# VHH binders against Putative glutamine amidotransferase MTH_191: the designs that were tried, part 6

Target 1, 304 residues: Putative glutamine amidotransferase MTH_191, of Methanothermobacter thermautotrophicus (o26293)
Amino acid sequence: CGIAGVVYKDGKLHSVGADMTRMLHALQHRGPDSAGFAIYGGLGLEENDYLLNIEVKDKPGLLDMVKETVELVSPIGSDEVIPSVENHIIYRCRITLESFSQLKPLIMDIDSIDDVIVLNGSHSFEMIKDVGSVLEIADRYDTWSKKGTHAIGHTRFSTESIVDRYHAHPFQSYIIPDITVVHNGQITNYWKIREPLERKGHIFETNNDTECIVHYVADKLASGYSLEEALEQSVKDMDGPFSYIVGTPQGVGIAKDQLGLRPGVMAENDEVFAVASEEVSLREVMDTSEVEQISPGEVRVYEI

## First folded at step 3 (VHH)

Design b21 (from m13 with A33G; framework vhh_7mjh_2)
Fold by ESMFold2-Fast, scan of step 3:
Structure b21 (fold): chain B 304 residues (1-304), chain A 121 residues (1-121)
Amino acid sequence: as target 1 above (304 residues)
Amino acid sequence: EVQLVESGGGLVQPGGSLRLSCAASGFTFSSYGMSWVRQAPGKGLEWIGRIYSGGSTSYNPSLKSLVTISRDNSKNTLYLQMNSLRAEDTATYYCARQYDFTSGWYRMDVWGQGTTVTVSS
């Protein structure tokens, strides 16, 4: 798989969708089967507003059922339909909730509808993930025009005959808002990490390593850890080989396991902080001969 | 024959109000969602909002405070009420039927011919 992240240091809107599209296209050889983006800072939602991304099979009446389910909880402020492959659409809508705690129950209600899957619900980022090449997804969702302060992304190689959209990266946890993870590799002590989180009340929907990572990071952040502290502790607690990038409303971090078998590189100038699986990805967003290899057990964070 | 016919456009002064109508024929109007879309001269299509078969509405956030969509199923008629009109609201206004056997308002299968609204003095 390929992973990438980019942050503009001035905290202003930049063409991060186009940047991330180029970065991930450079990593297409690492994962041709699906791609995903989390683009931060561009939505500009009011407090208590959320954006839902919902995968809906293209069947008569099904989209209306989804909309009616949402409208039991919130009026729909704006919405759009994005046609996708394999007889599916992605339905995006803006909703207003009384509190963040209502979001996951609503998602579960929508997910109870047959042939409907909620991909995510967010306040501070736009998630785009789908089956296909980076450029196919970029054209489908118009990632080229999307602006933000920072973004993370992923290209996936699946060992299965088909890939589904839900299991594409980024993954999100609902313990706290707007934490996303993209990941390359594996956690070899998976159940040692997962079982304590389940005892704390985390609910796991998959057996994916990436979900375990996002639950872990969200738990540490909710407990008062800084992003850098959470990532440093993760490297001590989790056995690799892995590399992962985390996105938050404040910035981006990358962590690499103690063995360092999965690649990770970074480059930085006055305007941009960028991290990725390979140098070729970094060169799509800045001209530099000074690429820094991330060492085994190292973490790097940039927060606006 | 399935048809949508818009009416109610014309010249209106800045700050004025207009109500557009869309008369539907040739299909069971009450079973379909309906949308309003506009196109300013030399520009692309801009979605205004929709009303579902059940009566709930969704609006373009940029236009929500200026417009109201309603329907009268007994008359097979869709309405767009517009208030506080500005020069930039000058456009051809279209009603469109949501294709109820596929995904969403974006798959509009029947469009009216449009009615022109000019906001000027």
Scores: ipSAE 0.000, ipTM 0.096, lowest interface PAE 22.2, mean pLDDT 84

Design b22 (from m13 with A33S; framework vhh_7mjh_2)
Fold by ESMFold2-Fast, scan of step 3:
Structure b22 (fold): chain B 304 residues (1-304), chain A 121 residues (1-121)
Amino acid sequence: as target 1 above (304 residues)
Amino acid sequence: EVQLVESGGGLVQPGGSLRLSCAASGFTFSSYSMSWVRQAPGKGLEWIGRIYSGGSTSYNPSLKSLVTISRDNSKNTLYLQMNSLRAEDTATYYCARQYDFTSGWYRMDVWGQGTTVTVSS
């Protein structure tokens, strides 16, 4: 798998969708099966508005059921249908909720419909994830035109017979809004991390390591940790080998496990902070001869 | 019950320094990240910076060289040290408690009444 993140230091909108598309395309050899993006700062939603991405099997009446379920809770402000592969569509709609706490219950209601899977719901970032190569997804979703202040992304190599959209990165937590994770590697003490979070009321929907990481980070942030403190504590608590990147409304962080067996590099100049699995990815967003290897157990964070 | 009370504002000459305090009561202060926010007359709110429960800080890049945020958990008090004050720093200064279950941990759910800083010669 390949991971990447990029932050523009001026806090203004830049073509981060195009940047991330180039970064991930450079990592295509690491994961041809699916790709995903979390693009921050460009969505421009009003305070109580959220964007839902819903995978729907393309069959009569099913999309109508999805819309009816959403409309029990919120009027649909705008929507679109994006054709995908394997007789599926992605239904994307903007909704208004009284509070963030209504989002996960709505997602669960939508997920109860057969042949329907909610991929995410967000306020401060746009999630794009699907089956296919980086360039196929870029063409399908028009990632080249997407603007933001920062982005994270992932390319996936699956050893499973079935490659699916839901298990593609980024993963999001619903404990607090707009936290995303992309990950490469494995958490070997998975249940040691998961069990305490479940006792605190976290609901896990998969057995994926990436979901465990996003729940862990969200829990620490909700408990008053800074992003840097949360990542530093994670490399003490979690056994690798892993590298992961966290996206938040304020920026990006990367962490490597104590053994440092999964790759991670960074480069920085006056305009840009960038991190990735490989140097070739960094060179897509900046001209630099000074690439730093992220050391075992090291955490690097840039917040706007 | 839950309250934040700012103090330390007043009239300061250009180039001067000032330290603001924020006294917290009615909640477990040490468990929360705290922010400082200001509002100049006729302008919108401008975030100054944040201090996390563990003591690390994050600042608005445009203000980073001028301010330092600190806290004393034993006194339930948050501080804002300001140096090299300019006329443009004239504003009402608020402390705020970070709300961790909203739109990211930059959102605030409890605000103080504000303390006014006037930079004038």
Scores: ipSAE 0.000, ipTM 0.206, lowest interface PAE 15.2, mean pLDDT 85

Design b23 (from m13 with S30D S31D; framework vhh_7mjh_2)
Fold by ESMFold2-Fast, scan of step 3:
Structure b23 (fold): chain B 304 residues (1-304), chain A 121 residues (1-121)
Amino acid sequence: as target 1 above (304 residues)
Amino acid sequence: EVQLVESGGGLVQPGGSLRLSCAASGFTFDDYAMSWVRQAPGKGLEWIGRIYSGGSTSYNPSLKSLVTISRDNSKNTLYLQMNSLRAEDTATYYCARQYDFTSGWYRMDVWGQGTTVTVSS
């Protein structure tokens, strides 16, 4: 698998979708089976508006049932159907909620429909994840045109079903808004991390290590930790080998396990902070003269 | 009842130092990031900085050389140390609990009543 993140330091809109597409394409040898993006800052939603991305099997009546379920909670402000592979569509809609706390119950209600899976619900980022190569997904979702302040992304190598979009990275937690994670590696003390989080009320949908990481980071942030503090504590609590990148509305962070067994590099100049699995990814957004290897147990964060 | 109470304000001579305190009650203090905010007479609110539950800090770049934020979780108390005070630092100083950690880091849900600092000879 390959991971990547990029932040423009001026906090203005840049072509981060195109940047991330190039960064991930450079990592295609690490994972050809699926890819995903979280692009921050480009949606421009009003305070209580959210974007839902819903995977729907393409069969009669299902999309109508999804729309009816959403409309019980919120009017649909705008919507779109994106054709996908394996007899599935992605239904994307903008909704208005009274509070963020209503989002997860709505998602659970939609997920209760057979052959329907909510991929994400967000305010500050656009999630794009699907089966296929980076360039196939880029063309399908037009990532080349997408603007934002920062983005994170992932390329995946998997032997799983071609229709498995849900298990593609990024993963999101719903205990606080708009936290995403992309990950390479394994957490060997998984249940030791998961069980306390479940006791605190985190709901796990999978047995995936990446979901565990996003719940952990979200829990620390909700408990008053800074992003840097949360990542530093994760390196102490989690046994690797792993590297992961977290996206928030304010920026990007990367963490490597204590033994440094999964790759991670960074480069930084006056305009850009970039991190990735490999130097070739960083070359797509800046020159490589300032490339730095992230040390075992090290955390690096950039917030706008 | 969730409550924040500031103290330590008063009259200070130019060039002097002052330490403000904020006593928290009615909630688990060490679960929250805390901020200091000030308002000069006739002006808007100006964010000073925040401290996360683990002790790391983030400051308004315009003020970071003049102030230090600290906390004592065992006493449920937040502090603002101010040095080299000038007349333009005359303001009401508020402590606030941060409820939004990701979407607009400056959103506050609980505010103290404020303590007034006057910098004058």
Scores: ipSAE 0.000, ipTM 0.391, lowest interface PAE 12.7, mean pLDDT 85

Design b24 (from m13 with S56R; framework vhh_7mjh_2)
Fold by ESMFold2-Fast, scan of step 3:
Structure b24 (fold): chain B 304 residues (1-304), chain A 121 residues (1-121)
Amino acid sequence: as target 1 above (304 residues)
Amino acid sequence: EVQLVESGGGLVQPGGSLRLSCAASGFTFSSYAMSWVRQAPGKGLEWIGRIYSGGRTSYNPSLKSLVTISRDNSKNTLYLQMNSLRAEDTATYYCARQYDFTSGWYRMDVWGQGTTVTVSS
């Protein structure tokens, strides 16, 4: 798997979708089976508006059932259908809720429909994840034209017979809004991390390490930790080998486990902060001879 | 073109030993870490161990007392030595090229066809 993140320091909109597409394409050799993006700052949604991404099997009447389920809770402000592979479509719609706390219950209602899976719901970022190569996904979703202040992304290789969209990175937690994670590696003390979070009321949908990371980080942030403090504590609590990148509305952070067996590199100039699995990815967004290796147990954060 | 071909499988008595070989061609073998993986009938893949380009090894803790991985870069050949074999070691054994050092033991991009080992009296 490959991971990447990029932040423009001026807090203005830049072509981060194109940037991330190039960064992830440089990492295609790490994972050809699926790719994903979280692009922050470009959606421009009003307060209480959310974007849902819903995977729907291409069957007569099924999309109508999804729309009817959404409309019981929220008017649909805008929507579109994106054709995908494996006899599926991605239905994207903008909804308005009274509060963020209504989002997860709505997602559960939609997920109750057979052959329908909600991939995510967000306010501050656009999630794009699907089966296929980076360039296939870029063309399908038009990532080249997407603008934002920052983005994170992932390329995936699956050892399983089935490659599915839901388990592609990024992953999101619904404890607090708009926290995303892309991850490379393993958490070897998974249940020691997960069990306390479940006791606090976190609901886990998978046995996936990446979901565990996003729940952990979201819990720390909700508890008043800064992003840097949350990542520093995660390196102490979680046993690797792993590297991961977190996206928030304010920026990005990268954490590398104490063993340092998963690569991570960083480059920075006056305009851009970028992190990735490999130097070739960083060179897609800046011209630099100075690349910094992220040390075992190290975290790096940039917030706008 | 890139190929891996396993050999050396067969019938072995419980408690016996067997050495498997994997012949590599079409790439710079000495530059890659290599893994052994097995699959028992009707079960999923189980990682056995890997050997890095420099000769260092890492093993599945459940198997490390039973196996030794080695390589001969001059012959482009990977080896798996197995000792104290049990009926539960009956499986198809695969060699694989480790292309991605970032995602753990199972990130392999080239696999052999496999060689079958049967442990029975």
Scores: ipSAE 0.000, ipTM 0.099, lowest interface PAE 21.9, mean pLDDT 84

Design b25 (from m13 with S53T; framework vhh_7mjh_2)
Fold by ESMFold2-Fast, scan of step 3:
Structure b25 (fold): chain B 304 residues (1-304), chain A 121 residues (1-121)
Amino acid sequence: as target 1 above (304 residues)
Amino acid sequence: EVQLVESGGGLVQPGGSLRLSCAASGFTFSSYAMSWVRQAPGKGLEWIGRIYTGGSTSYNPSLKSLVTISRDNSKNTLYLQMNSLRAEDTATYYCARQYDFTSGWYRMDVWGQGTTVTVSS
């Protein structure tokens, strides 16, 4: 797998969708099976508005059933249908909720419909993830035109015979809004991390390591840790080998396990902070010969 | 049951220093980020800074050179050290607990009653 993140330090909108598309394309040899993006700062939603991305099998009446389920909770402010592969569409809709706490119950209601999967619900970022190469996905979703202040992304190699959209990165937790994770590697003490989180009330949908990481980071942030503190504690608590990148409304962070067996590099100048699995990815967003290797156990964070 | 109580306010000469304390009770203090906020007479609330559970801090850029926030988890106490006080620093100072997973971890959900600092000759 390949991971990447980019932040523009001025806090203004830049072509981060194009930047991330180039960064991930440079990492395509690490994973051709699926790709995903979390693009922050470009949605411009009102305080109580959320964007849902819903995978729907392309069959008569199913989309109508999805819309009816959403409308029991919220009016649909705007929506669109994006054709995808394998007889599926992606339905995107903007909704309004009284509180963030209503989002996960709504997602669960939608997920109860056969052949329907909610990929995510967000306020501060746009999620794009699908089966295919980076450039196929870029064409399908027009990532080249997407603007934001920062983005994270992932390319996936699957050992499974079937690759699905839900298990593509980024992953999100619903304990707090708008936290995303992309990940490369394994957590070897998985259940030691997961069991305490389940006791605290976290609901796990998969046995995926990436989901465990996003729940862990969200739990720490919800408990008053800074992003840097959460990542530093994760490196102490989690056994690798892994590297991962976290996206938040304020910025990005990268962490490498104590063994340092999974790659991670960074480059920084006055305008841009960028991190990735490989140097070729960094060179797509900045012209630099000063690439820094991230050390075993090291955490790097940039917040706008 | 959940409570924050500020202390240490009073009259200070311009250029002087003052340390405010905030005693927390009724919750696991070490599990929460904490903030300081002030309100000058007739003005709105102004965020001063916060301290995260691990001890790192973040400050309002306008105030960063004048203040230091610290905490002592063994005493369930939050501190605000203020130096080089000016007449414009006259305000009621509040400590606040920062935890609200429904609207983000940066929201403040428990506030103290405040302690008044007056900077005058």
Scores: ipSAE 0.000, ipTM 0.343, lowest interface PAE 13.7, mean pLDDT 85

Design b26 (from m13 with S56K; framework vhh_7mjh_2)
Fold by ESMFold2-Fast, scan of step 3:
Structure b26 (fold): chain B 304 residues (1-304), chain A 121 residues (1-121)
Amino acid sequence: as target 1 above (304 residues)
Amino acid sequence: EVQLVESGGGLVQPGGSLRLSCAASGFTFSSYAMSWVRQAPGKGLEWIGRIYSGGKTSYNPSLKSLVTISRDNSKNTLYLQMNSLRAEDTATYYCARQYDFTSGWYRMDVWGQGTTVTVSS
């Protein structure tokens, strides 16, 4: 798998969708089976507005049922249908809720429909994840045109016969808004981390290591930790080998386990902070000979 | 009852120093990031800085050289140390509990009543 993140230091809109597409394409040898993006700062939603991404099997009446379910809770402000592979579509819609706390219950209601899976719901970022190569997904979703202040991304290699959209990175948590994670590797003390989080009320939908990481980080952030403190504590608590990148509305962080067996590199200049699995990815967004390898147990964070 | 109470304000001469305190009660103080915010007479709120539950601090770049924020979790108390005070630092100073640090200072859910600092010769 390959992971990447990029932040423009001026806090203004830049072509981060195009940047991330190039960064992930440079990592395509690490994972051809699926790719995903979380693009921050470009969506411009008002406080009570959210974007839902819903996977719907392409069969008569099912999309109408999805829309009717959404409309019981919220008006649909705008929507679109994106054709995908394997006889499925991705339905995207903008909704308005009274509070963030209504989002997860709505997602659960939609998920109760057979042959329907909610991929995510977000306020401050646009999530794009699907089956296919980076360039196929970029053309399907027009990532080339997407602007933002920062982005994280992932490209996946699966040894399993089936690659599904829901398990593609990024993952997010619903305890606090708009925290995303992309990850490469394994958490070997998985249940030691998961069980306390479940007792605190985190709801796990998969047995995926990446979901465990996002719940852990969200829990620390909700407890008053800074992003840097949360990542530093995660390296002490979680056993690798892993590397992961976190996206938040304020920026990007990368963490590498103490064994250091999964790659991670960074580069920065006055304009850009970038992190990735490999140097070739960093060169797609800046012209630099100064690439720094992230050391075992190290974390690096940039916040706007 | 959840509450924050500031103290330590008063009259200070230009160039002087002052330390403000904020006493917290009714919640697990050590689990929250805490901020200081000020409001000069007739002006809007200005964020000074915050301290996260793990002790890391973040400051308004315009004020970073003038202030230091610290906390004592055993006393449930937040501190603001101010040095080299100027007339323009005259303001009411508030402490606040930040329930969502990713959204900035306006995501604060509990505020103190404020303590007034006057910098005058």
Scores: ipSAE 0.000, ipTM 0.371, lowest interface PAE 12.2, mean pLDDT 86

Design b27 (from m13 with Y52W; framework vhh_7mjh_2)
Fold by ESMFold2-Fast, scan of step 3:
Structure b27 (fold): chain B 304 residues (1-304), chain A 121 residues (1-121)
Amino acid sequence: as target 1 above (304 residues)
Amino acid sequence: EVQLVESGGGLVQPGGSLRLSCAASGFTFSSYAMSWVRQAPGKGLEWIGRIWSGGSTSYNPSLKSLVTISRDNSKNTLYLQMNSLRAEDTATYYCARQYDFTSGWYRMDVWGQGTTVTVSS
């Protein structure tokens, strides 16, 4: 698996979709099975508007059923159908809710339909994740034209023969809005971290480490931690070889395990801050900056 | 108590072959899927492949033609056979136990200390 993040320091819109596409393509050798993006700052949604991404098996009547289910709760402001592989489509729609707290119940309602999976719902970022190579996904979703202030991304190698769109990175938490995680590695004390979070009301849908990380970070941020403090505490609390990047509306952060077995590199110049699994990814967005190895147990954050 | 110990690394000429072993103790080895993972100097972890408790295998497509994973449950030992070694195969090689599976993903909870393979002339 490969991970990458890029932030433009001026807080203005840049071609971060194209940047992230090049960064992830440079990491394609790490994961050919699926790829994903979280692109921040470019959606420009009105207050209380959200973007849903819904995986629907391409069979008669299913998409109509999905639309009818959404319309029981919210008018559909705009929508589109993106053809995908394995006899599936991705249905994207913009909806309006009274509050963020209503988003997860709506997602659960939609997901109750057979052969339908909600991939995510967001306000401040656009999520793109699917089966295929980085360039196939880029063409399918037109990531080349996507603008934003910052982005994180992932390219995935599955240890299973079956590739699952839902379990592609990024993962999101619904306790705090718009926090995303891309991750490479394993958390060996997973249940010791998960159980307290479940007691606090976090709902886990998988047994995968990446979901545990996003819930952990979201919980710390909800408790008043800064992003840097949350990541520093995660390195102390979580055991095992890992590296992960967090996206928030304010920026990105990277954390590396105390063993240092998962590399992380960073580079920055006056214009850009970037982090990735490998130097070749950083070179896609910067020519003259020096590359820095992130030390074992180290955390780096850039916020606009 | 629960332990994995790799062995068999060392210096190998380009084009050579090498077999790594991983000795398991402290748990019922035959009940777990096992993986091999490597890390080249200054790079990330790269998953090599896995073998199920029943003997079925899956490999990283980039490495499939170069490696074979096998196991001997009677000896609590996992093996990685590597052929046609190249300089870029220089890495520390780890074995790892996979303890859980959900939604197509496997998790690793026990890792060995690693054994170093250097491919050089």
Scores: ipSAE 0.000, ipTM 0.089, lowest interface PAE 22.7, mean pLDDT 83

Design b28 (from m13 with G54S; framework vhh_7mjh_2)
Fold by ESMFold2-Fast, scan of step 3:
Structure b28 (fold): chain B 304 residues (1-304), chain A 121 residues (1-121)
Amino acid sequence: as target 1 above (304 residues)
Amino acid sequence: EVQLVESGGGLVQPGGSLRLSCAASGFTFSSYAMSWVRQAPGKGLEWIGRIYSSGSTSYNPSLKSLVTISRDNSKNTLYLQMNSLRAEDTATYYCARQYDFTSGWYRMDVWGQGTTVTVSS
């Protein structure tokens, strides 16, 4: 798998969708089967507005049922259908809720429809994840035109012929808004991390390590930790080998486990902070000869 | 030897349709994205569109409604279908192998010799 993140330090909108597309394409040899993006700062939604991404099998009447379910809770402000592979479409719609706490119950209601999966719901970032190469996904979703202040992304290798879109990275937790994770590796003490989170009321929908990481980070942030503190504590609590990148509305962080066997590199200049699995990815967003290896147990964060 | 050969050009009346072909040899055609590019007399190169190895396509927005790109990997052949042709579509049409991931012709590494399309009464 490959992971990448980029932040523009001036806090202004830049072509981060194009940047991340180039960064992930450079990592395509690590994972040709699916790719995903979380692009922050470019949606410009009003307070209490959210963007839903819903995977729907291309069957007569099914999309209408999805729309009817959404409209029981919220008016649909705008929507679009993006054709995907394997007789599926991605339905995207903008909705208005009274509070963030209503989002997960709505997602559960939509997920109750057979052959429908909600990929995410967000306020501060746009999630794009699908089956295919980075360039195929970029053209399908027009990532080249997408602007933001920062982005994280992932390329995935699958041992199966079909890749589950929901389990592709980035992964999101609904404990607090707009926290995303992309990850490479394994957590070997998985249940030691998960069990305390479940006791606190976290609801896990998969047995994937990435979901465990995003729940862990969200829990720490909700408890008053800074992003840097949350990531520093995670490398003490979690046994690898892993590397992961977190996206938040404020910025990006990368963490490597104490074994340091999964790659992670960083480059920084006056304009950009960038992190990735490999140096070739960093060169897509900056002209640099100064690439830094992230050391075992090390955390790097940039917040705008 | 890596080679691309276009065919199917010629004189066509305004409003007509034309299908161009590009025969590839000397490389694993199915592994590469392929593009169509045109050059009107006395003007620069204009990118028309691209087709990936998977068959998914990306087009110049100004031309999207007028063209369709397809491929047949079993025949190592790339196609460009053009409809509703105008005098402004008079150009030499090139197929090219995609060297780089960016949109646009400047990252192409192998080009055909071109086939001329003239739209005139």
Scores: ipSAE 0.000, ipTM 0.142, lowest interface PAE 21.3, mean pLDDT 84

